# VHH binders against Malonyl-S-ACP:biotin-protein carboxyltransferase MADC (madC), part 7

Target 1, 317 residues: Malonyl-S-ACP:biotin-protein carboxyltransferase MADC (madC), of Malonomonas rubra (o06926)
Amino acid sequence: AKWTELQDKSFLEATARERAVGIVDEGTFTEFCGPFDKIYSPHLPLMGEAIEYDDGLVAGVGKIGKKPIFVISQEGRFIGGSIGEVSGAKMVKTIQLASDLYEEMVSEKPDLPEEMRPAVVISFETGGVRLHEANAGLLAHAEVMDQIQNCRGRVPIISLIGSRVGCFGGMGFVAAATDVIIMSQFGRLGLTGPEVIEQEMGKDEFDASDRALVYRTTGGKHKYIIGDCNYLAADSIRSFRETTTAVLQKPMEEIETFRRIGSMEKIKEQIELVKLSVSLKPKDSMDVWAHAGNENPESLINMTLDEFLAQAKRLKA
Below, E stands for the ipSAE of ESMFold2; O stands for the ipSAE of OpenDDE; V2 stands for 0.75 times the mean of E and O plus 0.25 times the DockQ between their complexes.

## First folded at step 1 (VHH)

Design e39 (framework vhh_enristomig; at its last look DockQ between E and O 0.06; V2 from the best seeds 0.00; counts 0 for: pae E 15.5 > 2, unsure alone 56.3 < 65, placed apart)
Fold by OpenDDE, look of step 2:
Structure e39 (fold): chain B 317 residues (1-317), chain A 125 residues (1-125)
Amino acid sequence: as target 1 above (317 residues)
Amino acid sequence: EVQLLESGGGEVQPGGSLRLSCAASGRTFSYYAISWYRQAPGKQREWVSTIYSGGSTNYAESVKGRFTISRDNAKNTLYLQMSSLRAEDTAVYYCAADLRYSLGFTYRESEYDYWGQGTLVTVKP
């Protein structure tokens, strides 16, 4: 599809590659280790599983204006976007490349204009590690998080969560460790997926088939209210791109203020939220929304994004 | 809230064509995904095709190249154009709508919010 056509495509239903190509400027994307390179899992064939020549992850570099954008995009259609050795390595190296470029640039020009600062954008669509490569996947999580920490104050890292699978498992931690999280109302973010919760705790505790409940628990609107995500975008590649672009126009010092973790102050804030949860004993996310100051929390569920953003109250830190 | 009503079913000869319709009422045709399912006698319901909000489509392997799913937003109607029909295509055809999203590449039957009552397609000489 043409880049211009991609802009109108649903972020939720787009392929990983479409997201990657569409999030940066037209014609600027260069893919690392693409399908033609045939770098795929050495483990999956041994187990009789199908492979993808890109191991279900698109990585590359493009530009938004003068800003180098290193892009990581997970493909949920391939084993639920689960991470293995190869896909994990691609994530780690891509972030490292961004860091290296930044150092190179500032060595040549210490007063590097903000508009030229490299950035990393990660479109998450994953359930975490793949069973077939569990250990490798876990290591990948750790290494990615190390790279994220290494980038602090230097290279902004933005999470995009609006894909079908959402962002779950250990990758929930990974996303939480990034500087900025952008979601759509159709995006989902959490540690343990609803299905897993139901499996472990029973349907009475959490009915994963209740899609409304799922969205109230992990969806973009909920995450926005409680402060787990910073921005909501519409369900289009264009909207995610525009939101990303707007965020990246901010100085690095300001971008860091969007973090959920990384300082004692942020930790204290999170602790207070936990205490609040314990004291409130919410039966539903709507109780939390009400506590945040939303007088008619139920009305938020079916509200348009624009209306929601105009009037929804967020939890106060 | 949302009602789906299938139509267009009937008897057709092998190799023939038929177009099914699913009329939606009660809400704007802004479903994330709307799908066709079918259930043959004595068999389980199976997924046939899906059209997503962006207009992209997906098909079961058994109908790929023969069936075409489309929608008319102005009419709030879903269509299934069936061609080169086979005896094994005989089934009650259902439309289903998802106002949110589904996990994975294909939608699970349990994830759909609304179902039609079905329309019978019989392929016989």
Scores: ipSAE 0.005, ipTM 0.259, lowest interface PAE 12.6, mean pLDDT 89
Fold by ESMFold2-Fast, scan of step 1:
Parts: C-alpha cells; sequence; structure tokens
Structure e39 (fold): chain B 317 residues (1-317), chain A 125 residues (1-125)
C-alpha cells in the first residue's frame, strides 16, 4: 500500500512488514534479507513445519529524520510469533548492528548530535519460545538480553506492543528490559497468555474469550495505570510512529529513566504492586483503577485514548 | 509540520456572540485533544476549553455555560462558539494541539507541541 495510506492502517491488523515500513520515514526501510540470500530454520523441515524465509521476523534499517532506526518486527501469523533459532539470531544480529554503527559513528565524531545516533525499535508479536526449538529459543532470549545490555546508555531501544498476538512469555521480560514501552489499548503484555491464565484460574475467574476482561488485565490502559508501559498510542501506524518519533527526540539520559527494570525506583514500584496485590486482593483491573483514584473506573473502559489519558489517575506516574 | 491558524476574532458588544475557528494543516488532528487558550493584556495565558478525539469536552469555570467547543475532523477544524461575551473575555485566543495525551502525559498541563498565532477578541462596552 502507499506509505501515506499505510499510516492510517490499524497497527493491530497490520502485518509485521507493514509495521516496519510504516514506522520509519517513507522509502527508507531496507530489509536485511534479499531474495538470493534467504535463510530459514533447519529445525522447521525436521519438525515438518512450513518453511518461511523470514522465519516470522522482519528486520531492517530505515530512518526517522537523520536518525538510523534498526527495526525488528515480529509476525504473529507465523507459528504465533514464537521465537526460534533463525528469528532469534536475526534479533540478536540486528541489535548488534545498531550497537556497531553507534561505535563507528561516535569514534569518528564523539560529539555527534543525538538526532544522528542509531536507535532500535522492536514491534513485538509473540507468545514466547517456539516449543519444537525450545533450547534454541531460550538461548536466543538470553542473547537478545545480552545485546540490550550492550546498548544501555548508547543506543535507545523502544518496544512497540499493539499487534494482534501481543507480547507474552520470555519476550515480556525482554520488552521490560528495553528503554521504553509504547502500547496501544489493544496491545497485550504479560508473562502468561490469556488462555494459560484461564487454564490456571478457571473460566469463572478469567475467561480468555472475554475480550474486555483480557484488555483490562493485559491491555495498554491497565499497564499504563500500574506503570508497566510508558506511553499509549492510538491503534494506527501513524500514532505509533509519532509517539516513537517524540520519544527519540529526548536525550539518552532521559530515555534511560523510562526503563521498567533498570533503577531503584522501578524496583520500588514492583514491590508496591506486590504489596497492593496482598492487601487489596483485586478481582479485576477496575479494582486497581479505583485504588489509583479513579472514581468511576468503568467509564475508562469506553474512553478514547486522549479522553483516557486526560482523566485517568495512575498508581505511579 | 503542523500549522494551526485561528480566525473569527474581532470587536463585539457586551452580551454579543462570536465564533472562532482553528484550521489545522500539514496533518490530520482527529487523534488529538485540541484546546483553546486565551491571554488578556498583562495577564498569563489561561486555559479556556478542550475537546477530545471522542467528542467529550471540558471548560474553565469562567466560560462554562457561555462557550461551546466543537470539532469537524473531516475539515481538520476546531470551533469555539462564544456567547454572552463580557469585557473580561477580551484576549488573544489561541488554538493548541496537545500531543501529551498520545505520549501519556510526559508534559505539564501548560505545555503543548503546537500553537497557533492567535486571534484577537475585543469586547467593547
Amino acid sequence: as target 1 above (317 residues)
Amino acid sequence: EVQLLESGGGEVQPGGSLRLSCAASGRTFSYYAISWYRQAPGKQREWVSTIYSGGSTNYAESVKGRFTISRDNAKNTLYLQMSSLRAEDTAVYYCAADLRYSLGFTYRESEYDYWGQGTLVTVKP
């Protein structure tokens, strides 16, 4: 689709490639894999799975203004967005390339303006480790975490969570380790998928087919109120692009303060959430919203994003 | 990238009515909260009204019941219908697009990403 037309497309319904192309400036996205150098996981043929050359993950580089943006965009349509050997290696290599470019640029010009320094954007759409490649998938999670550590203070890493599958399992921890989390109200983030929560708690306590309950529990509005995401974007490629652009205009020092698991303040926030769970014993997210000071939490469910952001009270900003 | 242009200001008698318009160019504003502010001579800028993308509205106590904010997303235009105007309403009126809401309130209430040039409203006794 034309890039301008693509901007108005639902982020939730977009493909991984559409999200990657749309998040950066028009015409600037270059995907790393060409038709003559395509690769695929050797485990997929052995398991009888369909072969896909991108292994369910689009990786490349583009620009926002003068800033090089290394993009990783997971595809939930391919084995639920699960991480295997090839897709994991692509994530690791893409982050490493951003780090390498940073070193090269800064060594050449130590006072290089921040708007010219590289950044990484990861659009998550994954249920976690690919079971038939479990060992390789687990190793890939660890290697991605190592690359994120290597980027701290050097290359900002932005998580986008608004795709159909969401971000669950080990990749939930990976997202928490990035510098900034941007979610839509339709995005989903957690350590356990809704279906597994239903299995453990029972359908009467948590019905995975109840979309309103799922979005209240794992969705952007709840994550925003409890401080588990930094920014909310509307459900469009344009909104995610605009929020990402605004965040990347901030100094690296400021961007680092947004990290979920990088500071004493974040640890304190996590401890307070645990204490709240013990004392309040909430039956759903609306009980937490009421505790945060929202007198009519039900009204927040149906608000547009800007209405919600203007009126919602957070546990911790 | 975004330009906001106010129009519709002028001189009006006390008790009169006036409609201000704010036209946005460079991009659609249908996803953003848009506000009216005013600044009277020798005073600080004062918030007047906000309309959200979903259509809900807020008003400053001083204008509640007298002013009506509305938006036409198809035309990328914001309106402020002012009635029962008073000498105290004399000010330059500004339109402001607020990207804070998209960014989860990383800015203070008085900070906005895009401002118009303003349009003067004079209520002459």
Scores: ipSAE 0.074, ipTM 0.565, lowest interface PAE 5.9, mean pLDDT 78
Fold by ESMFold2, look of step 2:
Structure e39 (fold): chain B 317 residues (1-317), chain A 125 residues (1-125)
Amino acid sequence: as target 1 above (317 residues)
Amino acid sequence: EVQLLESGGGEVQPGGSLRLSCAASGRTFSYYAISWYRQAPGKQREWVSTIYSGGSTNYAESVKGRFTISRDNAKNTLYLQMSSLRAEDTAVYYCAADLRYSLGFTYRESEYDYWGQGTLVTVKP
């Protein structure tokens, strides 16, 4: 009954734990409490803050259908959702467990049914790296990126962005590296196309020094139109769960087509989208939306999700 | 382009209170992380507090429990409520906005795109 009520709860307002429990099937979520509960930041007690057992990050495993779903859910109420030593380690380990499970399943059954393939769902709510743990947080970002690379082609990783704090800092790069990004219109993603290209290609190949504000718009409708996210969901746990479920029913090879990076062809598509957007000399997001083919772009702002999805045209190279 | 203008500074007795304001113009205010910094004469500028785009807050240890940062997105205004003021709080207070959408840039001066002109707070001896 509680799970059923949770489905109607605002994703924006939900806690990290509510989002984690609500995304997977009723009664299937098991939160990881063992070795993770013994990982503490050595700096938090010295600064007089309470030691949080989860370090602002809920991690666990549940199911959608027969598929094991490893869930990572960040809590913005804990130090702005900032990533630190303990939360970074929890994130890395959870993704690693998913890839380890996949390897084990395939070694036992080489013709593993797609419906049994493990997946990772990351519900982002983070402002970036902690002030007092910046080096540990940056290392955690690098280790998470390594785990994402290890999962490519094997374990789909789905990003959910619809929580109050949004997805900022190095976690924006992490989100861009995942297979699929689902946002609500209230979701905020702080990374732009130029920054993604620079990280993938290196600064010697592409310099993202362009500070055009219109391309740094973080909202979900804008990100959907410019192709930085793949799907929009309504502001409810139900809508995020339904969208996630629909994505995960697709074959892995189709899921891989949604990635923004990970091959030169995907990067070329992103470069062309950025070039088109920059050539518009836009003053705000409305100019970009108009160029995508939306004759009356301001009307899209107040549309319901269903109306928006039925009418909105996306920027195409 | 975003322009930031601080106000609300002045003289106050020890233990007193002041409320600083930072008015922003330009782009939508709600999408930015915004911080207060302060600089006493002859000292390096130091971070005071940050409010994240989602409304969460963080504070320097020296002001935690005494200062409260907030924002009014409808008025594009950032506030710093200062209570229990001490002589060491005397400084010029600046607001700064991070237009890169990353709170990872919030902790270093080079990570902010825009800075205000400052407002002087003097806590009398």
Scores: ipSAE 0.000, ipTM 0.163, lowest interface PAE 15.5, mean pLDDT 75
ESMFold2 (binder alone), look of step 2: mean pLDDT 75; pTM 0.764

Design e4 (framework vhh_enristomig)
Fold by ESMFold2-Fast, scan of step 1:
Structure e4 (fold): chain B 317 residues (1-317), chain A 123 residues (1-123)
Amino acid sequence: as target 1 above (317 residues)
Amino acid sequence: EVQLLESGGGEVQPGGSLRLSCAASGRTFSYYAISWYRQAPGKQREWVSTIYSGGSTNYAESVKGRFTISRDNAKNTLYLQMSSLRAEDTAVYYCAASRSPLEWLYSGNYDYWGQGTLVTVKP
């Protein structure tokens, strides 16, 4: 009910709206609402007829300090957080609004301080495309990627992955294209869900019912070690908010260095990971963790966040 | 829908050359990692080569220096130029595409596979 209680709430257990409200400064979040609501500001274009309210995705704008933060928060409680026509359009439009605000602000004041420039935060909780709207959902993924490209070097985009459903399917690729990925150890990130991995590799190689194995391969600790996740946060709205705030205080040039996709150096890192997979043929994340220099990788599984960050050695990929 | 169609296989003498093609339809693959795999009769499928979205390439040790992977984004087509062919290169060659540079590495999963094209290196 109170701000402090919201901040202390588990990010994993929180609703999409709680994550959105809690990630920005108290009282600053304004949600983009139903078909007849409109948004006006000196810097925002008129939206016309507003995007449908809560089609499994909360979108809006708030502030961290002086910085406008455009928030997209996916809701796993609605058809597994899957992306359809309305939720997809809402996601696309929210990123576009951030880009438009950036252009408007910089046009008026080219030397606008970094702390006043807009940013986008996306809290992922989705298995990907909504099957009963598959074509629209697939198109939305492509359009989101186009908007992310339009933001590069202009509007930083930060991914938050700590929800129960995680970030799978086409949205895993979308997250990889953002500038910064922040995960909790309970967050999951992958192209396919555990069931698809089990089906393609077989139960002997990957058992989806082995929750420990699933979390070791898609979870935050593994993603952190292999470089797919830039920061680990504790499982609280407060920890994600504090980590996001710290990242957004960095200059844009530094933020861009964290991006997984988009440069020759990042491609070199991907090549090294592929070479590692071909050479080691890892059957578990433990094999990769050992290669990264962790002499007792099994001990990392049960460490607290602080212990893990102090002990874990990351892959040089 | 997305489809991959391989072509260019056939019979060749040891030391010969062939160029395989993989035509993609339904969607462009310029921003995906796309690979060649092969499977000899009675053996497991083996990775041969990958070209990444940025144009970088990797090869299995068994084919390095003999095979060259390339992409023509305007034609939405992947190629595998094979030279100095050996009897052990006899296999059905498959084209496979992934949506992510990293995700297929850990899942062992590719979103799209072709039907394959047979390459036979005769004694």
Scores: ipSAE 0.000, ipTM 0.114, lowest interface PAE 19.9, mean pLDDT 74

Design e41 (framework vhh_enristomig)
Fold by ESMFold2-Fast, scan of step 1:
Structure e41 (fold): chain B 317 residues (1-317), chain A 124 residues (1-124)
Amino acid sequence: as target 1 above (317 residues)
Amino acid sequence: EVQLLESGGGEVQPGGSLRLSCAASGFTFSIYYISWYRQAPGKQREWVSTITSRGSTNYAESVKGRFTISRDNAKNTLYLQMSSLRAEDTAVYYCAATYRGFLPSLYASDYDYWGQGTLVTVKP
């Protein structure tokens, strides 16, 4: 009853826990407790005391069909604290648990059907995290990236971006490193393809500083047209769940092709798209949408999601 | 497409009242956080008040108890009821919309849409 009602709830307005419970099959979500809940501030032991606190990040495991789904659901209600040392450790451990389960399952039964192998889903909600934040935040991002790399080709990782706060700064790099990005039109992703390419290849090989202004637009429709997200979902838990489920039914080899940065071929395609943008010197996103082949780009702004997906043309390099 | 249009500004005596309106079009008003900002001559733009999509309100200390922010989602309109006006309230008042307004440290650059402003002058 509750879960069924939850399916029609706005993803944008849902809590972190509601997103986690609703994305997996009814009754299957088990939130991680114990060590995560009992992590104490690293600053307080120096004062001879320890304080248990909750950073609002929800982590756990559930199922979609037979597939174990490790869920990380960020909570943006904490001021600058949605990604810190405690929440970062929870993210790292959750992804590591998925990787460890994969190794145990495949070691025990090498021919285990793909539909029974684990996956990770991350719902992002971070507005305050930036590349220039304190050392603890930077370390957390690096450790999460290491775990994502360990999962490549083994455990698919799917990003959900539809929260009110969005996904910005260092967490934008993390999202770009996952296998699939699903956004709603109300989702915001602050890091562009050019910046992700610079992060992966280094400034000497590719400098993102001179990218066209249009690539700074963060909205889901724009990200879809320029290829910075793979799928658009409607603003409901149901739509995100259904899109996630469809993606996870694909073979791993196909899922890997969706990664923005993952293979040299994909990187070259993204570089060509950036070169095209710079060459055009567009004044705004409408110029880019027109170049993608949309004759009346402004008309796309007010379309329903279904109308948009039926009519919109995407950039190709 | 998207437009925010302020109205209701004008000249008032100290201690007087004004009601500002901001009419929104071209976006789904009801899901946005909407704020009032003001800019006095020769000063930087400052935050005045915010109302969330759910109706929760916040105010700058300088206006708390004197100003009331409200919204009418059916009319896509934001209001600012100003009372006990002071000379220091003289400014151009702007409405601004963002749907990522969960955090209290929102800057002007965090807003998706801005109006053109309406002038309020509190006569000495």
Scores: ipSAE 0.000, ipTM 0.149, lowest interface PAE 17.2, mean pLDDT 76

Design e43 (framework vhh_enristomig)
Fold by ESMFold2-Fast, scan of step 1:
Structure e43 (fold): chain B 317 residues (1-317), chain A 123 residues (1-123)
Amino acid sequence: as target 1 above (317 residues)
Amino acid sequence: EVQLLESGGGEVQPGGSLRLSCAASGRTFSYYAISWYRQAPGKQREWVSTIYSGGSTNYAESVKGRFTISRDNAKNTLYLQMSSLRAEDTAVYYCAAGLYSFRTLSPSEYNYWGQGTLVTVKP
């Protein structure tokens, strides 16, 4: 596929490999442990499941300008993007490689310009742990968190959430621990999937089969208004790439302020959001949008990205 | 490859009961969310019920309290126990399995569908 044509492709409809190739500069992506390496999870054939040689996770390195970008791109078309033994190990190792490269480069040249230092970009498309390999999947989540912690203040980690499957379960916590979250309006993010939300709140309160309600509750517009994502991108590889590029041009000190967790200010914000949820008891994201100061919240649903960004009021900064 | 095969349809009187089965082959379905859909004459496919891999269940409001979905993971079989049947329940009933996901899928998002089994509620 031509890189130029990939730029205009829907991020939502793109494959994991298309997202990985398209997010970095043309011709710069080199894949680690790809299909030609023929590595797959041995547990899947035992369960009577089909295999894929990349185990549903594309990993590699490319460049944006002079900056090395380590890319992890999850593939929801393979077992819902769930994390198993091979995919989990690839994710952990890719982040570790970025950290190792950083240490080596800075050791050799302590005054290396920020624009030449490595970064990590993760395109999420997963419901979390692969049930066929639950122990390995859980271990992978913990090890990813350890690698993220090791990167703080050294290697920025950017989350891209614009896929059909979205980012749920344990991987929602992982995304919250990264430095920056970029979503499209069609991306979905949450600690609980729609099925869990429907079960907890009941069918009358929240219907997971209502596509519009699901997108309002877990989608980028809602997450932007409540502060759970930092930036909104249009639904194209180009828009995600341009937004990622702009973010990576910021100083590390500024990037660190975007984290959803990790500082006293962020903890205070989380407590305030919990208090709001208890007092407001919203039935729909639009109740929260009204509380944020949007007088006609229903009008926000169908706005273009530009219209939304110009008019929407956020709960906080 | 995954194949789904429904059975148990037929004619039944109003107020009667019927038990539908859906047998899965080619893989275990215990990992997947499995749903029952129905299509009445002249209408689009309508969601009826879902059972998730963990055993939790959801029902359309129109069938809640009358229908019970269950699964037998050892037999790779899904069941729909229908009671207090009404004329409006007349439809072809389909089972559908999706790839692993934490969300309910729309009809177009299911990868595996059965052939359907006809349920006719008539006097």
Scores: ipSAE 0.000, ipTM 0.120, lowest interface PAE 19.4, mean pLDDT 77

Design e46 (framework vhh_enristomig)
Fold by ESMFold2-Fast, scan of step 1:
Structure e46 (fold): chain B 317 residues (1-317), chain A 120 residues (1-120)
Amino acid sequence: as target 1 above (317 residues)
Amino acid sequence: EVQLLESGGGEVQPGGSLRLSCAASGFTFSIYYISWYRQAPGKQREWVSTITSRGSTNYAESVKGRFTISRDNAKNTLYLQMSSLRAEDTAVYYCARGYLWSPYSAFDYWGQGTLVTVKP
């Protein structure tokens, strides 16, 4: 589809490739390794799976203005949106390429303007690790986390969460490690990995396998109220692109404040929310908002973005 | 060690005013939601008012327009200015530390309370 038509498409209903092409400037997206290319995981032949394997993850580079944007766009329709060795390796390599470009550019010109320095954008659409590649997938999550941490303060990493599948399991932990999270109201995110919370609290207090507990604190409006996402975008590629562009126009020091401001306080906040969920068993954001003292929690479902933001200012710390 | 210490309670006549204070220590006061609750004789503890870390306020319908919650982050102190007091406002008033984004924290960080008695 033409780029201009793509701008008005629902972000929720877009494909991984449509999100990648549409988030950057027209004509600038170049894909590194397509999901239709002849690729395979070394582990799949050992498990009796097909050798040629399309993991559905789109990775490439484009531009927003003068800024090189390394794009990772996950596809939820491939094996239920699970992350495996091949998709994990693509994420690792894409982030590493952004870091390498940054190092090359800054070493050549230390005073290079911020608007010309690289950034990473990740569109999430995954439920976690693939069972057939469980150990390799878990290792890939750890390696992605390592690359993200290596970029901190150097290459900004922006998370986009507005897909139908959402961002659950280990990838929720990955998203939490990025600098900025942009969600739509239709996005779903498990921000702190259940396994991390279980490690801190113990299984008796928090069982990471309790899907209902994890799920009911995942919506975009809820995440905005609790400070787990920084921005809300409308459900269109245009809105996500415009929000991403506005964020990336900020200096790195300012972008760092989105993650660094109360990083310990953010961890404490997540732990307290988990305790609240266990104790009060809220079903969704309405229950949490009611507990916080909102006089009409049922209105949350029917609010426009503007109406919601006005109400959220009363509850957001 | 998290500590909350209420003060300012006492006896007043109907229509009178009192200012309650809550001194906080052992945590970064400015980033937390802090609330006032009260418990009248023979009744369950009820929420009175909340102030967010950014200074936004919310009130129970029974006290709206009569009570004003405020905070002084430099002094780590929460206030409740009570006016037009009624006999039904007689209660022990408690300061409670919420979460970073929410007024509620399983009530594990409560003060000792301060008694307010409205006597005709």
Scores: ipSAE 0.000, ipTM 0.112, lowest interface PAE 20.1, mean pLDDT 72

Design e48 (framework vhh_enristomig)
Fold by ESMFold2-Fast, scan of step 1:
Structure e48 (fold): chain B 317 residues (1-317), chain A 120 residues (1-120)
Amino acid sequence: as target 1 above (317 residues)
Amino acid sequence: EVQLLESGGGEVQPGGSLRLSCAASGFTFSSYAISWYRQAPGKQREWVSTITSGGSTNYAESVKGRFTISRDNAKNTLYLQMSSLRAEDTAVYYCAAGFRYWLGSEYDYWGQGTLVTVKP
């Protein structure tokens, strides 16, 4: 597809490569380790899965304006976007490369304009650790967190969550540790997938087969109301690109205040949210929406993005 | 409101062929990756084949070259063409749909199953 058609494509339905190419300026994306490098997880043949040389993760660099953008884009069509040894190493190395470039650029030109300094964008589409590579996947989560810490105050990291698979498990923690989270209403974010919530709470309290309930609980509208995502984008590559571009124009000091994890103040906010959950005992996200001051919470479900942003009241912890 | 309804099972002799169908309703069929699983008496449920929303296909080693998965988005129907059937292919066959298709254990929706019996 041409650039304009790519920009208008649903972010939810796009491939990892389409998201990566489309988020940066036209013609600027260069992939570090493509399928032609023939790198792959040795565990996949034992599971009867298709062997893909990119291990379900696209990584590279492009530009937005003058700013180098290091892109990590997970592919849910490959083993649910799960993180294994090769894909984990690619995430770690890509973030490290951004940090290394920052150090080189600033050491050579200390007065380098902010708009020329690198940033990282991560498009999440993962259920978490790859079952048949659990040790390597768990280690990769820890190493990614180390790289994120190394970037704080230096290289902004933006999370994009708008995929069908969403962002679950340990990668939910990783997303929370980035500077900014941008979701669409169709994106999903959580530490625990809907099936596990149903098992813990029982079908009478939470039915994982109820798609409306799942979307209300893990979806972008709910995450926006409770403060778990910073911005909502429409379901298009263009909308995610425009929102990302606007965020990256902000001063670094402002960008880092958006993090859910990374300061004592943010930790206190999380504790207060947990206390509210215990006292309110909500059975549905709409109970939380009502508590936030929304008089008719069910009406929010079908609102357009513009209507929702104009009318929805957010929870104040 | 979401339903997956398998059909096409039955008795067949070794070396024979069967075509299974899974009629889907209550969700946007074209947007989902959909899989076939089977469960033989006394065995665990095992993955057979998956077709993604983009049309990419994968197969378990035991059925590769003998089974073909396909989809018809206009009819909201998934198919499994089975050939060169063996006694060990005897099982109840299920279709499954959802976002966790590749992790092997978690799906949003499961069908009722259709029995395939390979008898000498």
Scores: ipSAE 0.000, ipTM 0.115, lowest interface PAE 20.1, mean pLDDT 75

